VHH binders against F-box protein 7 (SKIP32). Designs and how they scored, part 4

Target 1, 328 residues: F-box protein 7 (SKIP32), of Arabidopsis thaliana (Mouse-ear cress) (q9xi00)
Amino acid sequence: MTSDALTIPSELESALRLRTVQYFITKRPWLDLYGVHVRPVPPFGSTSRKPHFDPALIHRCLPDELLFEVFARMMPYDLGRASCVCRKWRYTVRNPMFWRNACLKAWQTAGVIENYKILQSKYDGSWRKMWLLRSRVRTDGLYVSRNTYIRAGIAEWKITNPVHIVCYYRYIRFYPSGRFLYKNSSQKLKDVAKYMNFKASKSENLYKGTYTLSMSDDKIEAAVLYPGTRPTVLRIRLRLRGTAIGANNRMDLLSLVTSGVNDEEISSTEEDILGLVEGWEDDETHNPDIPAVSHKRGMTAFVFVPFEEVDESVLNLPPEKMDYYVTG

## First folded at step 1 (VHH)

Design m1 (framework vhh_7mjh_2)
Fold by ESMFold2-Fast, scan of step 1:
Structure m1 (fold): chain B 328 residues (1-328), chain A 123 residues (1-123)
Amino acid sequence: as target 1 above (328 residues)
Amino acid sequence: EVQLVESGGGLVQPGGSLRLSCAASGFTFSDYAMSWVRQAPGKGLEWIGRIYSGGSTSYNPSLKSLVTISRDNSKNTLYLQMNSLRAEDTATYYCARDYESGSYWDDTYFDYWGQGTTVTVSS
């Protein structure tokens, strides 16, 4: 049985959702969406546990990805509560166009016509129902796999055989376009997250890939290109799941397979890296000179960390302290 | 049993070159792929490159133009040639035995590491 890198206590998860909703309400997303002009929001008092709000930022809304994930993580009670806070907030959550735009952005690779077919056949014509129930990869943060191993100590001369526990991480950031970024690193989440973006793609050991999500079994097929004189492709198979309905905050790592590819194929298929691994099985090869290698270690499940929670994440703790939050 | 011992590190001026060596013992060196990995002070591990038992090489794309990896199976020795060194190349350099050949860099696949040799790029 696979273990999660991190299990968030229910009390903490509820508190985080409430903080996110409160922050979002203070930023007033309906100003950007509907062009309504309102007086600046007064600053929060320092006696509050709430973050300080700058009225000058009133026109800056949370990114759509963060907004979508806030609503997706809310239980029916929490969502109903948010709609009761303010008439403008209530209008936002009740507006069918809000949910339509969210769904069409999240599943943009399927196109408008296919999404409408799915809406009608599986979600009773309700965009809100489709957003809440249809599986999707989260794009408002990173999926993190925390892996550990024990190795002999370095530069040791002692009679006792020195050993130490070492952590390393697999990081994935998904984009609605079907693209994603992949990094394998010993660097902690807080040091990696700021560089896990398309514009910072020249960061060392940051690689680009393409993915698809199967709605029938929640399986993700993904491929990453490692360019160079002897280019290779890493095929990643995952199963998407969640700790709550619509959370989409866990991924089980089903397989990792590395194999070589030809330079000529890369130049013609760089926009569709997943095409390079179509039909591969774990013991098959695309390039006979570089046999496929199926990875057996470092297969810890991925845990989703929203960008807003990166700096405070327990995944930044040293291994000795992090184990308090690891279950499985 | 298995031992990897790096040497050749030291102080070098910017723009200079340096050749590191790794002496292997306790296993059949010619049967294994070998890698070089570095760690700058206060930074994470960075994979430099790999050389397969047959002599073919794979490099970290960001470092490919600056380094060359070679091996001498008759001497059980791995080499790292570095050119045009900069201050940011200051690091402890490790040689490692690859547990599984053919994989791209993944620190879980290195079953033995050397003690490391320090390279300081400064005037």
Scores: ipSAE 0.000, ipTM 0.106, lowest interface PAE 22.4, mean pLDDT 67

Design m10 (framework vhh_7mjh_2)
Fold by ESMFold2-Fast, scan of step 1:
Formats: sequence, C-alpha cells, structure tokens
Structure m10 (fold): chain B 328 residues (1-328), chain A 127 residues (1-127)
Amino acid sequence: as target 1 above (328 residues)
Amino acid sequence: EVQLVESGGGLVQPGGSLRLSCAASGFTFSSYSMSWVRQAPGKGLEWIGRIYTSGDTSYNPSLKSLVTISRDNSKNTLYLQMNSLRAEDTATYYCARDQGEYYDTSGEIYHDAFDIWGQGTTVTVSS
C-alpha cells in the first residue's frame, strides 16, 4: 500500500518539493557543499531547534532532473530566494539552460521551433524573461473557484423564510501536455488537493479535459467530458491574469456551457470527442435529447493556490468564516 | 462501474400516488447531494428537487406540494414520493448525482451539476 519508489505520485511529488524548498531556505547548506565540512554537531538531548541534515543526502535522495523540476515549478520570488540561500541554486537560477528547459516543458505543445521564434520576437532572446513574463497556466497547484448559492430551508414557526447558504468549489489542475483535471465539489481544498492527480485510486467526481491558451489575449478554451449514460461536455472559457506581472494566479470565468454528446460519437475516445467540441459553433457534437445550457451562476473567478499553501489556505475555513477572506 | 438505476415507474390513475427508487453503485453515495429531474414528451428538462448529504431537501416551488425526496444511505438508494398525480406529470423521471450547481428561478437546470444520470423510468398518468 506504499508508493512505488521509481514512480512518484503527484501528492508525494508535492511533499518532496516542499521538503526540498524548506531545507534550502532554512538550513543554508551552501556552507557544507562540496568539501566545506563546517558542521557543529548539536549534543544529544540539547534544546537545539535545528535537526541533523546532510546536504549530500538531499542530492542523493532527489535526482538532478527532479531538482530542476522543483525549481521550474517555484514562483519567481521563491527562485530568487533560492539563489540567495545556496551557491548551487544561485548558479542554477543564472544558467540559461535551466530557463530554456523550464520554458520548453511549460509550452511543450507549441514545440521547440515555435518557442524559439516567440523567444526571439517577444522576449529578446532571454529564456528567463520569457519564463517570468509569458503567460502560462500554473502547474504547481490548483485553481479554485469558490461559489455560493442560497436555498430555501424547511419552514419553522420561529422562522418564516429560512435559508441556507451552500458553498461549493470548482477545482482545476493543469498539466503542460494540454490536459487538465476538473472537479466540482462541496469538499474543501485540503481534502481535494491530494486526490487531484491521474493516479489517485479514490478520486470520485474527478474529470479529465483538454485546454488551449491563446498568447494574443490570454484566453483559455477548455473542454471537460462527463462520461455516463448521457455523456455531456462542459466548455469553459477563461481569461488568465495575475495580481502581479508573471503571477498567473487568477482566471476570470467568461462562460460555462454544458451540451450533450451525439450518440454517434459515444464510441470515440475522450480526445476525439473533446477535439470536436473545442469550438462553440460545432453543431455536430450536440445531443438533441440534452439541450445546450449556458450557466449564469457559479461564475466566481479562479484563485491559484500552490500545493505548499494548500493546508494553510483560508479556503479551508467553514463558510461562515470564509466570506470575508475569499474574493473572486 | 459508476451508475444510477431508476425503478418504480408505470401507469397510474389521476389523483394517485407513486414512489420511484434510484439505486446507486460505484461511488460513495452518502458523500453526494442527489437530484430528481423529469422530462415530459417533447418538452425540456424540469428540475424536481434535491436532497443534500445532511438529509435536507430543496424543491422546485411549482412541485413542492406534490413531491417528497428522501434517501437511505445504508441501501445507497434515493426515493421520490409523488402524490395527487395529474396528466401533466406524465414524463420520464431521472435521478442524477449533484455536483453542487442548482436550478435557475425559471426551473431550468445546470447540467454541470449532474454528471451521472440514470437511464430514466417512465410515469404515465392516465385512466
């Protein structure tokens, strides 16, 4: 029932990333790197806060390719902090090959040639500038839309018009492949995040989709397939933005449309069906027994939460304590 | 396999009563809100009501005096009790797993709230 050592689940990857970042920002291991053995060993039973760490152990436990993957998923602030903490990290942050690999991974669907053209035309040949300034969906956490609605309660002698506030969430996890995971749930962020991956065995109400991001207007076109007796497709249009340059931590929800899938297409793969419904004007994908519905509610903007901030997020508070903290 | 199977439909006399059942399998039934939806011949979908995980219910105001929704989590079963049936209640009745969306004030439903649907069971109100 333990994770495979050669295959890392995304929730375990997140834990490994958090431990690696925490190690470098708190322990400052550059003092002991590569033959500098300056090591005061705290005596057994001392009240020393700092536990025993070996920088070489971290490098042995996490391969270089995964270390680069961790840094590629860090925020610009975190990357700057890492360069101040460790000489190896500072060298890595200043190495253009690191930024090249990060960019090619993030925009892998465009291919090497197209990315190089964009690099030269818009980012002055700087891979670092492209990583920091080019719009991209973030893959190091979840985008969360918190929605509320009012429902009528059971009438009581003391209360003539009882109402209940129902809170629910739309969760999106993007992957650089152009695929994403979608969940609509009343479950809190901390209870959902660990199951938002393609390997989770107990992921109920977790759906797969495909997306594209337009470089000219930062619009995301996305489609999710709901399988079942009457399969439906949810078409999501979003606009990517941020609270700061390069943050990519907000998405405005422009439209949500649910439509039925034509019975003739039911034997097609998910990718085939989603490909056919990418456009709003494709009548061939509409099932006449399930009318197309444009949603008017549940349109709250998405807020990005990095995996390392999930457990501490205000989105985990009960609804009565959250309304003052969560904005669209 | 994640599925919902309705039963209990059939022919009923005007003014009669009928109870529909919906058997759920392949998912944790107690963790989801559940809805009933109907479709009369040649008409659109009409949301009937919802039952939350707490057991609380919410109904379409036009139908609240005619229906009662209940659930038995130990049997993974959802129920719709209908009373005082009229010819206008003739429809195919569906149970659906509720993802947290709801109906509009016009009675239209939002389908991204309903990801798993049953095959439907037909109710005919006629003499």
Scores: ipSAE 0.000, ipTM 0.163, lowest interface PAE 15.2, mean pLDDT 67

Design m2 (framework vhh_7mjh_2)
Fold by ESMFold2-Fast, scan of step 1:
Structure m2 (fold): chain B 328 residues (1-328), chain A 124 residues (1-124)
Amino acid sequence: as target 1 above (328 residues)
Amino acid sequence: EVQLVESGGGLVQPGGSLRLSCAASGFTFSSYEMSWVRQAPGKGLEWIGRIYTSGSTSYNPSLKSLVTISRDNSKNTLYLQMNSLRAEDTATYYCARGLEDYSYGFEPYYMDVWGQGTTVTVSS
């Protein structure tokens, strides 16, 4: 026995006895366990960022893929092995190797050396502290912007002011590689999520892009290429936020700029799209044959929805409709 | 004053073909990019494709093999040719005008003028 004896919550032990992956994913009984052992400590003199001791923060920072890997190795459970399984699982959560691997995967574009320098200078040598407190785009779900506008129709003989509320969504899925997927669609989250991947054979209006996150101001600079006879690039500038420190579950949309690019400027298949928008200003025309357009509508903030919450999301609800305005 | 009027909708058998027209009036048609968008009953809007002022086209990849968009600037008319129609193509079809400034990206919801729509029903 090479690990410390640890106590697990009674609800988690009950779930282990029932041997249900669905129970672990749905109930997430490990949240209290995470909060007890790795409680974040506020930095001395910090007034702009105040760490909170919220168990939900740990869950939101840990990708479901990592949680699933841990639980997959613990199933099936048997009573004779209960204490060994519990100790191994808690040992894994306390093991800095686990958090190091998570951090290096999440910030892989910075490389090992740079991440180690950040670890030492800003997170007191703690990989777990860096995972919980360092800003990152979430990769375990989708960021969704729900937008509405009012469309006036052509008047019918009995209806003089026809008005329709139209709803559409912007979807973003980030990958740790610095690549992302973008979709603008009237389709609801539950119908879109299954196709938001690079291997989808039937993905309509799904576009690929590249992004960077600035650590100094939590700004995301992103660009997506719209292919065609007149190829265009959409530059997306966002600010990463959260409902709590480390939640990373909100993004403010700062600007959307569409402009043309020449065929000679397209570097390769799917990489370096962000390079095409280097030095752009919101009001500039970067291709004389295609004017730059700064978008002023559809600027609703993005809300993060984890993959396991897609089907239950309130974003699937239809918008209230003002179907017709009738004047006598 | 500015108007878009779709026509050519109706009942068509599965596997059939249909051509929709959109008559534009009240503006210089040749100066604007045009799009086709559809809405199936009880569902949201789906972008079909766009035709630029040059006559070049860009399509929804899911529909590219089934549709062709064309324009006749001398007649101020936009066309949508649909082939191999299926029950899932049952929808109200809209033509929409893009401002040149709004048409350089795939943002169909920024179109400033929409027609009333024409209904296509695919059934036997």
Scores: ipSAE 0.000, ipTM 0.216, lowest interface PAE 13.6, mean pLDDT 67

Design m3 (framework vhh_7mjh_2)
Fold by ESMFold2-Fast, scan of step 1:
Parts: sequence; structure tokens; C-alpha cells
Structure m3 (fold): chain B 328 residues (1-328), chain A 124 residues (1-124)
Amino acid sequence: as target 1 above (328 residues)
Amino acid sequence: EVQLVESGGGLVQPGGSLRLSCAASGFTVSDNYMSWVRQAPGKGLEWIGRIYSSGDTSYNPSLKSLVTISRDNSKNTLYLQMNSLRAEDTATYYCAKEGTVYDFWSEDYPFDYWGQGTTVTVSS
């Protein structure tokens, strides 16, 4: 018996451990894998406000490995009924058009021709294999870097060496378009996630940028524009990795550099922010008033948190309790 | 059971104002992102605006000067205030609860629940 290679992201594996079938139907964590948009629609010929769900979408949204994990948590009497669904999902997972569409969406910046070349040269013509094995940034959640440092407080008569623990977070949300959102904040994950979108109203310290992912070494080049009278760019270099093949759930922070740019260079609404960082190794390209500064602190690795797990994340715990749950 | 009940629609004169209400049951509006959307006869859905759990609001730029979204937490009710109504504003208006699951294809969140809609007709 030969089976297709299929890897399940570790965050999905974590979610499966404590969830019921009803929870998965409600939360639909598989939607990112299939790129399916689901909107409740009133029943045909009815004005009922009760939401309904298209059962056919379940057949498209769950890979065989996720289905077996879900079935393993069901009561034994439920498995007989679930077997009919499994047959339908097996048929759906074999349809290359679902995987083709997902791949072209995820790697849309490369274009159809380049994706086809990669498909043939590295993935044996299998869109499914390419989706599961080719590195990609995750778009169904946030990458979070927790940074903590200790500073001295004002000495008191009875306390000679008071200390304060300062905790802050770097948040990144990626989009398939090559755009991303960046926020540096002391606010907890659950309070930040709801504003990490392009429709956020007057969100403080939320910045927009562009990124690229190198297929050869999994390195991410990213740049964020801080607009203003003296505009600056934050250049972020990362290395994508995972706790398992295809997980794409960790990023090592390789460098973090802030530099000034000329106002004239950023006047275009179609500005390629990454283009602004070309030649930063050459001082002549920098704004003399705002020279390049390399940051050495706050370089903790990023951990991916899916949107459905944001409220339950250990990253929301007070800093003193987090050291036992999150390691950088 | 989650339910959304819109009310306040009807016939209004051009240039008039109207306030729509959306009564929620089975969940708390202040814990969720709530949107107003409309559909004119024979056309697709048009997003009007959103109110976040924090109480902040965000609007479709084309409609921002004409509408205001608010809520009353004590009544678990969402409101849409509309001013300077035109014939083009004739539509069925829906309130919708936004989901928490990101959709890869739309780069946004699908709506979990919708009301049945309330019809607004702008004519003389």
C-alpha cells in the first residue's frame, strides 16, 4: 500500500488533542489548507435566521491525516458513520485542482509560470506535494516574539537593588500578496490580534510592510515603513523553520535594522518597501540625519499562534509565569 | 441558538435619515466583531462597516460620511444610523457576526451568523 505524503502543521496537531468533532466543524481550522470561504446561508425557501453549513465543504477541507486524528477522538459508535465521510474526503484530497489553486494563491507573487517550473523540477508534478512540502509563511494566525528584560528601579531606604521586569512583544501577520503587518507592543496577544488587519481603525503602533521568502534557504527579507516627517524603515531578516515538516511555525530573528529614507523615495502608493533597503550596506544610500542602527536586544524567535488559539495561548500569561511555557 | 433580528426598515424620502436596529441573542455583541452589509436588488453584497469588541468602528470609505455604527451593551443590540439617504441606498440591510477563522482565499474572516435582513426603500 502506497499513500501520499501528508504532513499536519504542529499547531493543528495540538488543536486536535483536546477537541471534539463539533468543535472542528465550528472552528474549521482546515480552511487555510483548502482556501475555502464559508458564509452561513438561510435554508432554501426559508427566512429562518438559523445558520446552516454546507456539508460538501467538509469533504474538501479535511486531509486524510486530520480526519484520522479527529476520528481517533470520537466515541467508537461514531466511527461507522464517519467512514462514509472519510471515503468522500479521500476522493476530494486526490483532486489536483484544489491543491493547484491553494499553491497558486500561497505563492502568487512568483506567478503561474515560475510555480509550474518549481512544480516540475522539485515536486514531481504534484501540486499536493508542493503544498505540503514547500516552505510558506502561515497566514492563518500571528507570529509572536516575546521579549523580556530586567531593569533597575529607584533605590529605597529598605531596598538597595530593586528590579522591574519589562515584557514586550513583536507581532507579525503575513498575507499571500507579499504584504504584512508589524506591531511592537507591551499588549498581550489576545488584545492585539483583533486589530492586526488592514481595516483596523486608528490602531497605534501598527505598521505595514512587504516581504519575500527565499526558497533555497528559507530566509525572509521584510521591510516596514514608519511614515512621518522623518520617515524610517525597519528591515527585518528572518529564517523560517518548523517543529515538523510543513509546520512553518517558527522564525528565527537574524537581524533588525532601522534606517532613515528620503521623503521623495516613499511618495509612490505602489512603493516597493524592500527596494528602499537595497544598498543599506553602503552608507551613501542612507539618510545622514537618521543613520542605520542595528538592534541587538529583543531578538527572541517568533512562535506561530493560529487565530483560533489566540485567546487560549500561554503567551497571554503574566511574564513571571511564561518562562515555563515558552522558550526562545 | 444564535439569532440576529434586524428592524427599523421601511419607506423613507430622499435626503431623510433612518436608524436600523439588530437585536442579538445566544451571544454577546460586545465580545464580537459585528458588521452591517447591504444588498441592492440584483446586485452583490456591499460591506458598510464594522464595530470591534473594543467599541472602535471602521467604515467603507464610500459610505463613511453617511453612516454611524453603535451598540447598546445593556440591550445586546447593534445600530446603524443612516443620513442623507438617496435612491441608490434602496437595499436589504443585514447585520452579521464576524467569525474568528481566517479565510486564506478572501484574506478576511467569513461571517458566522446573519440576520434575515430589513428592507429600506428610498423613494418619493
Scores: ipSAE 0.012, ipTM 0.372, lowest interface PAE 9.2, mean pLDDT 70

Design m4 (framework vhh_7mjh_2)
Fold by ESMFold2-Fast, scan of step 1:
Structure m4 (fold): chain B 328 residues (1-328), chain A 125 residues (1-125)
Amino acid sequence: as target 1 above (328 residues)
Amino acid sequence: EVQLVESGGGLVQPGGSLRLSCAASGFTFSSYAMSWVRQAPGKGLEWIGRIDTSGSTSYNPSLKSLVTISRDNSKNTLYLQMNSLRAEDTATYYCARDTEYSIEVGDYVYEFDYWGQGTTVTVSS
């Protein structure tokens, strides 16, 4: 059974967890639930249809209890957007319970007692203030580091050996549980985002890790396990920041270290990968066959891209559209 | 901090020879491979050749008989000797630091991480 006070269809529940207010206004999936079918505009004999922005339609189509459940399941950033839609939604966004639930979900690893203590000591007892001002990793999208390099090409026929501009990306998706997904790939954001989930195949070069965020200095300690015959750990140290207060949309790479690990340690700690490297110094070698390597390249800062903005992101632009020290 | 400064460019007649120099500073020059790259007016970048830390050279097959790359670690200087110059060799010539690094476990990338400002060679009479 769900821990929710209101019972809703599982299909609608799944949509509510992952969709934005904009998606709901445009697609209106609840209309099908109430026997209202939305059809595409016919191509001939019709003017281009503009989506009707009518938040009042939700109030007519959904019972108040289900509306409450809709708001309760939205990401808090969606609640802020909802307050701009109509008076009833503004009232809902002002309810402290929505912000309380959002905060407890985002900082679930700290537990209820610790969160309450922080709320009272630092945020004047306001869950909304805590949500807006307290640092957190964002879970509603991907953090993307776009790295570019120039490499000499190899001619296969009688052509000039051209210089190739190559672009590759580091992708991180955080979960409130303290787990995250990591991928290093030449594939563009729009092609990768749909596979950045725990259902994805290991053959897609997608790896699992564990992280912690320090509230005192906004530093993230993270570790990824690369399994295999000669297992290695990638230790990632980051500093969380934002372009605005509470944005949490940038991460600076402080260090990136690859090191071999003992096979015996792996079998017992797959769910706590960060614990596997606890206390390690950046240049410390723990497996003499696979020495520690501190990486100095590919250290571009991470930029957060919400899931709804993935397809339109400038990070999908080809590498030749980037600024370089040498003009092409 | 890291600087690469090319010199020795200028006007040269067809069939002539020219030696370019690249002065490196701000890093341990002897620990890095170095490459030469050129860009003709209105065209893209063209790789000329590379010299590694042991002095071993690799060249663009189209240019191998016309160029020689060498280095002097005691002077932190890279050289490009060019012979039998033609009008199509008119370009801005860049020296670049050639670096290998891991982007993922088991995968390595080779890149030109630092470039000079370039020196212009014009082949004309």
Scores: ipSAE 0.015, ipTM 0.402, lowest interface PAE 6.8, mean pLDDT 72

Design m5 (framework vhh_7mjh_2)
Fold by ESMFold2-Fast, scan of step 1:
Structure m5 (fold): chain B 328 residues (1-328), chain A 125 residues (1-125)
Amino acid sequence: as target 1 above (328 residues)
Amino acid sequence: EVQLVESGGGLVQPGGSLRLSCAASGFTFDDYAMSWVRQAPGKGLEWIGRIYSGGSTSYNPSLKSLVTISRDNSKNTLYLQMNSLRAEDTATYYCATGPSYDELYGWSQDYFDLWGQGTTVTVSS
């Protein structure tokens, strides 16, 4: 069950772990600017003053997508200097340790040994190939399901039978740990994103869950615990897809079931909420006192929005202002 | 072998509209975020907007009402639609590559500083 089953020497595994930790510590300084898992990256909407950046500081401290925004706003004189940052960046991404750390972070629940085994068997020993081709949930933003319904409004002397369009949203933020955050809200993406984290002081209607992604069929099994007088679990089944290879920016909602759970089980399984719903069918439950409710409305597909695009997302627009469908 | 080619620039009257195109070759276009940037004569670079591989967009708020960015991944082509053009929109317009963002590392590809040669738009009566 241990060393021989994995065909990787323990000494090599220890060396890989040590290198991963050292490299990760060295290469994470840019995350300090954003408060890892605290708040979305600031939008580049207001530029009352063009920032002055040292190329070495930019390489070390900013996410590289933000480097592009900086380059786009540089003066022509500064553009020549920016080429030095780009050369250093290209050199860094050619280093396999960069891709190795990205893969080990993204699929950390599998562990170093299992990831190395998958690397050798399916990705020709290339961490870059594994990063680009292996399905993963994205953790750099939110998956958003935008749902609408129509209800009757109040009658006015000039207008008979007024209708009101109501929008509500399902928000998911995934973490590489196998945890995620879930929120059902009428608030728009731009107003919700800043609170989709474990450190937010205002966490009303924000719920915690656990998930797994199946590599064979890109299906996500997820479960959310709703605490309360009669605690319930929301079981969510999704299929991960993308609009392009490796995009991982769409999720089809396959099923959504709410059911009650035993209070005794909750205390012992807070780290594995999925265990509470293992083996359940969509239209039945194992607890006779707490009926299962299968949801058949509000099943719009999820669209991924990176944190830096939150304020400018078309998902903030009312339905009548949309130029295209957002479900992919 | 890796190339971006902008086209569609020219002389246009104030209040007119124009659509620019950027043809990409030599790399997997649908893996990259793409941006439009402009430079007016004697002035610095101004970011117009960005479109991700999946189609989501971000715009410079000062230009948001005037421009729309779109892409056709099947044709490896990026577009910039401009409306209600004014004399101050006179500039050379460039397309540039930008990799898809990831939380830890910022990108999925290794070359984001690829810029096209530009196409010139002149707004004059």
Scores: ipSAE 0.000, ipTM 0.089, lowest interface PAE 23.2, mean pLDDT 65

Design m6 (framework vhh_7mjh_2)
Fold by ESMFold2-Fast, scan of step 1:
Structure m6 (fold): chain B 328 residues (1-328), chain A 125 residues (1-125)
Amino acid sequence: as target 1 above (328 residues)
Amino acid sequence: EVQLVESGGGLVQPGGSLRLSCAASGFTFSSYWMSWVRQAPGKGLEWIGRIYTGGSTSYNPSLKSLVTISRDNSKNTLYLQMNSLRAEDTATYYCARVDEGYYSPDFSTGYFDYWGQGTTVTVSS
């Protein structure tokens, strides 16, 4: 049971997905991009007669060109569901230009020419087929690895005495640019998610890194810099998978290695240092004073949680509700 | 059972030197990074430094000229040598094991899975 972090009931997962579409439409983050400020919902008892957001109203109030931009800004996982909500949205979702823009954004590091070559050679010239079948990291939420260990001195498995279980989390947020954020913390998902951005304080145990995804084996190579007078790099190797075709909502942690950076090559910028470890292998030593260390604990698989589902995630449950060894 | 026991603390005169020891048991000591952390009365925790499995060290820049961390894997013992002690070095000193899943440049990240009981160093005349 160490390989799978969570099994979510299919009915609950389906209900959360449907509510995700409604939540995204209600919040309307794209309106801020167009200079339209969404006013807070009127207080209870307000005389204003616009209490509910109707998804069909958005297509009546926005020109088609803005509606195309709205869909381009929507979370990838919501695109398929949008086709079932409104007739005009179904028409928009069938437009190849929409899928082309989504694909070019998701795989922007490869560039336009390379993406067109992949489109023709592997996806029969269909941008929609490429979007659905080509592996991609999700950028509309967090990947979360929940890890536990048993505190020494009071714990004996399957006895009547209580067990003290320590729980901690690894968090990853990917960006289409090839950058990502990494955090290792005892804080729960609901308390961490709002700070998982580049504007967050450096003192919050939040680290920046770079990643690549291999098309041939769905392996992710990621590097995180821990800054200091003796900089070190955490190299994370993952395998992307999903609970369904195109879900891209699970990552298996293949290896976790810490090593030093070569003193001769140390730069004042984190991005320069991270660039030096691109293509680095476990056997490569960058600093003999800080030898490579392969980690063996905290290797629980990552589960993807969309931002709109963060507060309702089962990953926020106390250890007593998820841990196999906790009595209660 | 993982156990870390610090010793060597006590009263020392300003300008003096002191060597602290940490006896480790219940795990393969040679396979773990080890750290020293201190807490002065009424103040927060301050990271002193870390020693890697091979004996290489990393120090808090503000303390690097005053302290040396070493280890003896054959004795499962960690050491902290302190020189030119000042009144501001008065603190409880803790030995801590670095969790192998967590590399952190700063104690404030909380990446220590086991701590000793601490040993108190008082610098006064």
Scores: ipSAE 0.000, ipTM 0.177, lowest interface PAE 12.5, mean pLDDT 66

